# Designs tried in a protein design chat: VHH binders against Tetrahedral aminopeptidase 4. Part 2

Target 1, 336 residues: Tetrahedral aminopeptidase 4, of Pyrococcus horikoshii (o58468)
Amino acid sequence: MERIVKILREILEIPSPTGYTKEVMSYLEKFLKENEVNFYYTNKGALIAGNHPKPELVVIAHVDTLGAMVKEILPDGHLAFSRIGGLVLPTFEGEYCTIITRKGKKFRGTLLLRNPSAHVNREVGKKERKEENMYIRLDELVEKREDTEKLGIRPGDFIAFDPKFEYVNGFVKSHFLDDKASVAAILDLIIDMKDELEKYPVAFFFSPYEEVGHGGSAGYPPTTKELLVVDMGVVGEGVSGKETAVSIAAKDTTGPYDYDMTNRLIELAEENNIPYVVDVFPYYGSDGSAALRAGWDFRVALIGPGVHASHGMERTHVKGLLATKELIRAYIKWKG

## First folded at step 4 (VHH)

Design e14 (from a08 with I28T K31R; framework vhh_nb_b201)
Fold by ESMFold2-Fast, scan of step 4:
Structure e14 (fold): chain B 336 residues (1-336), chain A 120 residues (1-120)
Amino acid sequence: as target 1 above (336 residues)
Amino acid sequence: QVQLQESGGGLVQAGGSLRLSCAASGFTFSRYAMGWYRQAPGKEREFVATITRGGSTYYADSVKGRFTISRDNAKNTVYLQMNSLKPEDTAVYYCATYHSGLYWTPSDYWGQGTQVTVSS
């Protein structure tokens, strides 16, 4: 297993639904310390890393994932929930999850349709999947609300779904490749470049609030002029993305990316024989979108590995992860 | 416990030179970037110079070509050689380490400061 895939697997196994990123940040802290990279936290909990005192380029990827939160304890002791981010419910049905209390205790459960037994519900196969039609079944002996309250579970507790990582014939399958795949590419690159990072005016920004639309809104080093967003490319009908290549986005829903930055990324991919595609995303926003809406005067571009079945049971390829890593490297070296 | 102790400040005539030293203790000196900041009366602390763990140096535009930062990892000491001093260089000079942050967000690990006064 390639080192980039090993790092990705380790990060994927750490739950980080938006609002609960301390565990994954602790992994990143340990990683950065072992590789002798300086870091600090912003007030919102973003982790900024780099060894150059005047970074002009910020490379940003997000550590937070889709998930859910306990909304109420139902009369039978099981849980109603509220989604965190744009989680596509049908693609998570039957998934195992961990309920994480505010005191750190963990419980297991499963996301199911309410009244899920086929022998008493003829609509199991036909019912539209919505929050009000689904619940979390707790793997605890509970029969009434008070039983679950005694366990210490309450509204506001986080629900993290299992990633279900698998590595087969170079394909990486898992929930939350959006955007842990990009984080892994950056971390693998840091190992390669650790002895020379101080020579390049770059900082890395690990964002904790992208999936709810404001991760990129604040916290940048004051010398920042360019933002390179590393987030998934899209694979599907009407887009050019490939799991085996890095996508370079020319435009998303929020408009075109910076013309000169985008052209430089294309030129660098060509010069370095990096597999790439240029794409236009119909339904897509990023931390770059959030930065621009917040009024930051940055030039912004976006690249990332092609991901199939985004916001559901995702897949990419190690070739796309490596292509993404190499394009980030090329841009950093060009910028220095 | 991180400790930084500056020395070498004093009164100097315009056009003169001074060498500041900062002795560091309580951390693995060779693993962290070190810097110098200064604060003139009625102004905020401003960046002067930094030296990375690898020895790369960076300077504020106001001091480029006149000041030189260096380090001695065997002695846990960072230096600031100040040449061609001007009255506007008059300030308290502080040693800092970027232990918990990068130079744009320096840690709370500051020395006590050393006064540099440049007379006309």
Scores: ipSAE 0.005, ipTM 0.383, lowest interface PAE 10.1, mean pLDDT 89

Design e22 (from a08 with T97V S100P; framework vhh_nb_b201)
Fold by ESMFold2-Fast, scan of step 4:
Structure e22 (fold): chain B 336 residues (1-336), chain A 120 residues (1-120)
Amino acid sequence: as target 1 above (336 residues)
Amino acid sequence: QVQLQESGGGLVQAGGSLRLSCAASGFIFSKYAMGWYRQAPGKEREFVATITRGGSTYYADSVKGRFTISRDNAKNTVYLQMNSLKPEDTAVYYCAVYHPGLYWTPSDYWGQGTQVTVSS
């Protein structure tokens, strides 16, 4: 298995729904220490890493994922929930999950339609999948609310869905390739460049709040001038994205990305024979668009591996992961 | 307990040279970036030079080409070789450590400083 895929598998197995990112940050901290890269945490818990004292380029990717939170313990002891981020409920139905208490205890469960047995519910195939119609079935012997309270489960506890990682014929299938695929590309690049990172005015920003829209709003080094967002490209109707290439976004829902940065990325991809596409995303926001809305005077561009079935059961290809890594490398080296 | 101790300052004529030393203790020296700052009377403390864990060096524009920062991990010491000194270089020179998790800013652990005076 390619090293980039091995790193990706490791970070995918660590639950990190938005608001619960300390476990994945601990993995990143250990990784950075082993590769002799300096880092610090911002007040909101973003991890900034780099070996240059005056970074002008920040390369940002997000570690947080879609997920849910316990909303209510139901009369039978099972759980009502509230989604974290734009989680597409039908694509997660039947998925196994981990309930994580505020004291760190973990319990297993499954996301299901309420009253899910076909033999007593004629609506099981027709019922709209939304929070009020679904629940988390606990894999514990519970019959009433008090049973679950005794386990220590409370409203406000996190729910993390299993990633379901599989690597087959170069394809990587998993929940949360958005955006752990980009994180893995950055980490793999850090191994390649560790002895020379200090020569380039770059810092890496591992963002913990992208899926709820404010990860990119604060915390940048004072010397920052450019933000290179590494987030998924889109594969589907009306877009150019390919799982085997890096996507360079010219525009998303919030408007165009920086003209000069975007052109430089295209030129670097062509000069270095990196598989790429240029794309325009109809329903897409990023940490970069969040930074601009927050009033940061940055030039912002976005690249990332093409991902199919985004916000559901996703897929990409190792070729797209490697293309993304190589374009980040080319841009960093161009800045030096 | 982090301790930094500067030495090597003194009075020198314009065009002369001095070598400053900073002995560090209380932390694993090889794991930290080190720097030099200076403060002239009535002015704010300003950056002079930084050396990273890997040995890469960065300088303020005012000293580039004249000053050289280096380190000796076996001796837990950082040095600043100052050549072609100018009256404008007159200041108290401070050694700084970039504390773990605060790489881009000097920690609150400063040495006592060493006075450099350059006569015209």
Scores: ipSAE 0.000, ipTM 0.299, lowest interface PAE 13.1, mean pLDDT 89

Design f02 (from a07 with I102T T107W; framework vhh_lunsekimig_d3)
Fold by ESMFold2-Fast, scan of step 4:
Structure f02 (fold): chain B 336 residues (1-336), chain A 121 residues (1-121)
Amino acid sequence: as target 1 above (336 residues)
Amino acid sequence: EVQLVESGGGVVQPGGSLRLSCAASGFTFSSYRLYWYRQAAGIERELIASIYSGGSTNYVDSVKGRFTISRDNSENTMYLQMNSLRAEDTGLYYCAKWGTRTYYSSWFDYWGQGTLVTVSS
């Protein structure tokens, strides 16, 4: 397996629903230390890494994922939940999950429709999948609320869904390729460039709050002029994205990306024979959107690997991961 | 407690040479990348040279071929050999070690006090 895929598998296996990013940040700290890349945390917990004292380019990707939180222990001891981020419930039905208590204890469960047995419920196939109609079935011998309380589970505990990673014929299938695929591309690039990073005015920003809309709102180095967002490209009807290429977004829901920066990315992809597509996303926001809304005077562009079935059981290809890595490299070197 | 102590600065004529030293304590010296920075009057601190734990080195273009960074892991000391000095090399020279984690936004965790290099006729 390619090194970029090995890194991706490792970070996918670490739960990081928005608000619970300590474990994945610990992995990043160890990775950066092994590769002699300096870092610091912002007050909100974003991890900023780089070896240049005056970065003008920030390359941002998010480590947080969609997930849920325990809302209520039901009378039978199982769990009602509240979604974290724009999790599309039908695409997670039947997924295994880990409940993480605030003391760090972990329990297993499954996301299901309430009263899920087909033999006693004719609505199983037709009922709308929304929070009030679903629950987390806890893999413990519980029959009443007090049983679950005794285990130490309570409202406010995190629920992280299994990524279900598989690598087959160059395809990577998993939940949370949005945006751990981009994180892996950056980390793999850091290994390639570690002996020369201080030559380029770049910093990497690992964002912990993208899926709830404010990861990119603060914490940038004061010398920042450009923000290169690395987040998934979209594969589907009406868009150009391919799993085997890097997507360069010209526009998303919040409007067009920076004209000059976007054109430079296209020119660099062509010059370096990097597989790419140019795309326009109808329903899409990013940490770049958050930065602009917060009033940062940045030029912003967005690239990322094409991902199929986004926000569900996602798929990309190692060729798209490598194309994304090479375009980030080309842009960083052009800035130097 | 991490400490970095620079020495070796002084006054030299253009074309002269100086050797700066940075004595380090309070961390596993051999495991860390280390840096030399310069601060000239009216200019922010700039990176001059770096040396990786494995010994590979990098230099800013203005000093490449004139300055040589080195390290002695047995003595916990980093050096900067400066040859063919120019008036523009005048400034305070700092050695630096970056931290692995900070609570606040900081590009530098650990600095020495600096050593002054003056290149004049």
Scores: ipSAE 0.035, ipTM 0.494, lowest interface PAE 6.8, mean pLDDT 88

Design f03 (from a07 with I102T T107F; framework vhh_lunsekimig_d3)
Fold by ESMFold2-Fast, scan of step 4:
Structure f03 (fold): chain B 336 residues (1-336), chain A 121 residues (1-121)
Amino acid sequence: as target 1 above (336 residues)
Amino acid sequence: EVQLVESGGGVVQPGGSLRLSCAASGFTFSSYRLYWYRQAAGIERELIASIYSGGSTNYVDSVKGRFTISRDNSENTMYLQMNSLRAEDTGLYYCAKWGTRTYYSSFFDYWGQGTLVTVSS
């Protein structure tokens, strides 16, 4: 297994639904220490890393994932929930999950339609999947609300879904490739470049709140001029994204990315023979969108590995991960 | 607590050589990457060379082949051997140490007072 895929697997196994990112940040902190990269935390818990005192380029990727939160303990002791981010419920039905209490206790469960037994529910195959008609079935002996309260589970506890990682024939399949794939590409690049990072005015920003729209809103080094967002490319009808290439986004829902930065990324991909596509995303926002909306005077561009079935059971390819890593490298070296 | 003290600066003719020293105290010297920076009149402070805890080195293109950074962990001292000096090498030379901390200021954790190098015409 390629080193980039090994790093990705390790990060995917650490639950990090938006709002619960300390465990994954601890992994990143240990990684940075082992590679002699300086870092600090912002007040909101973003991790900023780099060895240059005046970074002008920030490379940002998000560690937080889609997930859910316990909303209510139902009369039978099982759980109603609220989604965190744009989680596509039908694609997570039947998935195993971990309920994480505010004291750190963990319990197992499954996301199901309410009244899911086909022999007593004629609608099981037809019912629209919504929060209000689904629930988390707890793997505990509970019959009433008080039983679950005794376990220490309560509204506000996090629910993290299993990533279901598989690596086969170069394909990486998992929930949460958005955006842990990009984080893995950055970490793998840091190993390659650790002995020269201080030469380039770059910092890496590991964002904890992207999936709820405000990860990129604050916390940048004061010398920041450019933001390179590393987030998934889109694979599907009407877009050009490929799992085996890095996507360079010219535009998303919030408008066009910086013209000069985008053209430089295209030129660097061509000069370095990096597999790439240029794309226009119809329904997409990023930490870059959040930064601009918050009033930061940055030039912003976005690249990332092509991901199929985004916000559900996702897939990419090691070739797309490596293409993304090489384009980040090329842009950083261009800034030196 | 942490102290970095530079020495070895002076006036030298073009083509000459100088050896700068940075004496360190107040931290576990062998565990840290160390840096030499230069600040010349009208030019922003710039990184010149770095040396990793394990001994690997890095240089800016303008000094590569002319300057050599080294360290002596037993003496808690870092050196910069400067050969084939040019007028543009004139400036105040700082040694620096950076460590991991929870604040942005950690990128500029500790600086020496600087030592002046003048390459006279």
Scores: ipSAE 0.049, ipTM 0.525, lowest interface PAE 6.8, mean pLDDT 89

Design f04 (from a07 with I102T T107Y; framework vhh_lunsekimig_d3)
Fold by ESMFold2-Fast, scan of step 4:
Structure f04 (fold): chain B 336 residues (1-336), chain A 121 residues (1-121)
Amino acid sequence: as target 1 above (336 residues)
Amino acid sequence: EVQLVESGGGVVQPGGSLRLSCAASGFTFSSYRLYWYRQAAGIERELIASIYSGGSTNYVDSVKGRFTISRDNSENTMYLQMNSLRAEDTGLYYCAKWGTRTYYSSYFDYWGQGTLVTVSS
């Protein structure tokens, strides 16, 4: 397994639904310390890393994932939930999950349609998959609300779904490639560049609140002039994205990305023979969108590996991961 | 309390030599990457040299072959040996330490006070 894929597998196995990012940040701290890269936390818990005292380029990727939170303990002891982010419920049905209490105790469960037995429910095949129609079946002997309360589970506890990582024929399949794939590309690049990072005016920003829309709203080093967002490219009808290439976004739902920065990324991809596509995303926002909306006077561009079935059971390819890493490298070096 | 104290600055003639020292306390010296930065009048602080915990070194092109960074872990001291000094080497030289977590500040945990090097006739 390629090192970039190994790093990706390791971070995918660490639950990080938005609001619960302490464990994944601990992994990043250890990684950065081992590679002699300096870091600090912002007040909101974003991790900023780099070896240059006056970074002008911030490369941002998010560590938080889609997930859920316990909303209510049902009369039978099982759990009603509230989604965190734009999680596509049908693609997570039957998925195993971990309930994480505020005291750190963990329990296992499964996301299911309410009354899921086909032999007593003729609606199983056609019922709309909505929060009110689904629940988390807890893997504990519970029959009433009080049983679950005694376990220490309560509303507000996090629910993290299993990533289901698989690597086959160069394809990486997993939940949460959005955006752990980009994080892995950055971490793998840090290993490659650790001896020279201090020469480039760059910082890396590991964002904890992207999936709920405000990760990019604050916390930038005061010398920041450009924001390079590394987030998934889209694969599907009406878009150009490929799992084997890095996507360069010219526009998303919030409007065009910076013209000159985008053209430089295209030129660098061509000069370095990096597989790339240029894309226009119809339904897409990012930490870059959040930064611009918050009033930051940055030039912003977005790149990332092509991901199929985004917000569900996702897939990309190691070629797209490596293309993304190489384009980040080329842009950083161009800024030097 | 982390402290970095530079010494060794002064006035030298072009072609002369000078050795800067950075005495460190308040942390496990041998575990950290350490840096020398220079600030000339009217320009930003520039990285001049760095030394990794394992002893490997890095230099800006303008000083390669003329400056040598070293460390003595038993004395908790980092050095910058400067040879063949030029007028453009004039500036305030800072010792810096990185590699720790902070919650409300930019990168470097600690800078020394700086030591002035003037290369003139």
Scores: ipSAE 0.051, ipTM 0.530, lowest interface PAE 5.6, mean pLDDT 89

Design f11 (from a07 with W98L Y104W; framework vhh_lunsekimig_d3)
Fold by ESMFold2-Fast, scan of step 4:
Structure f11 (fold): chain B 336 residues (1-336), chain A 121 residues (1-121)
Amino acid sequence: as target 1 above (336 residues)
Amino acid sequence: EVQLVESGGGVVQPGGSLRLSCAASGFTFSSYRLYWYRQAAGIERELIASIYSGGSTNYVDSVKGRFTISRDNSENTMYLQMNSLRAEDTGLYYCAKLGTRIYWSSTFDYWGQGTLVTVSS
């Protein structure tokens, strides 16, 4: 197993639904300390890392994932929930999950349609999957609301779905490749470049609020001039993304990315023989979109590994992860 | 509390050599990466060389092959051996240590007072 895939697996195993990112940040802190990379937290909890005192380039990827939160304890002791981010409910039905209390206790459960037994519900195959029709079935002996309250579960507790990681024939399948795949590419690159990071005016920004639209809105080093967003490329009809290549986005729904920065990324991919595609995303926003909307005077570009079935049961390829890593490297070195 | 004290600067002819020293106290020296910066008149302070806790070194292109950074963890001292000195190497040389809490400070958390190197006839 490639080191980049091993790092990715480790990060995927740590739950980080938006709002609950301290565990994954702890992994990043340990990683950065082991590689002698300085870091600090912004007020919103983003982790900024780098060894250059005046970074002009920020490379940003998000650690937060889609998930849910306990909304109420139902009369039978099981849980109603509220989605965090654009989680596509049908693609998570039957998934196992972990309920995380605010005191750190963890409980197991499953996302199901309410009244899910086929023998008493003729609508199980036809009912629309929406929050009001679904619930989390707790793997605890509960019969009434008080039983669950006694366990310490309450509204506001996080629900993290199992990633279901599998690595086969170079393919990586898992929930939350958006955007832990990009985080893994950055971390793998840091190992490669740890002895020279201070030569380049770059900082890395690990964002905790992308999936709810405001991760990129604040917290940048004051010397920042360029933002390189590392987030998934799209694979599907009408786009050119490939799981085996890095996508360079020329435009998303919020408009075109910086012309010169995007052209430089294309030139660097060609010069370094990195597998790449140039793409135009029809339904896509990022931490770069958030930064521009917040009024930051940055040049912004976006790259990332091609991901199939985004926001559901996702897939990419180790070749796309490595291509993404190499393009980030090339851009950083060009800045030096 | 934390102190970095540079020494070894002086006046030297072009092509000459100097060895700078940075004596550190007030922190666990062996656990931190350390830096040499240079500031010439009218020019911003620039990174010249660095050394990781594990011994890996980095240099700016203008000094690569001429300068050598090293450390002695038992003596809490970092060195910069400067060979084949040129007029453009003239400046104040600073020893520095970054903090991990406020990395983006306008200056590093800890700086020495600087030691002057003048390369002239």
Scores: ipSAE 0.012, ipTM 0.416, lowest interface PAE 8.5, mean pLDDT 89

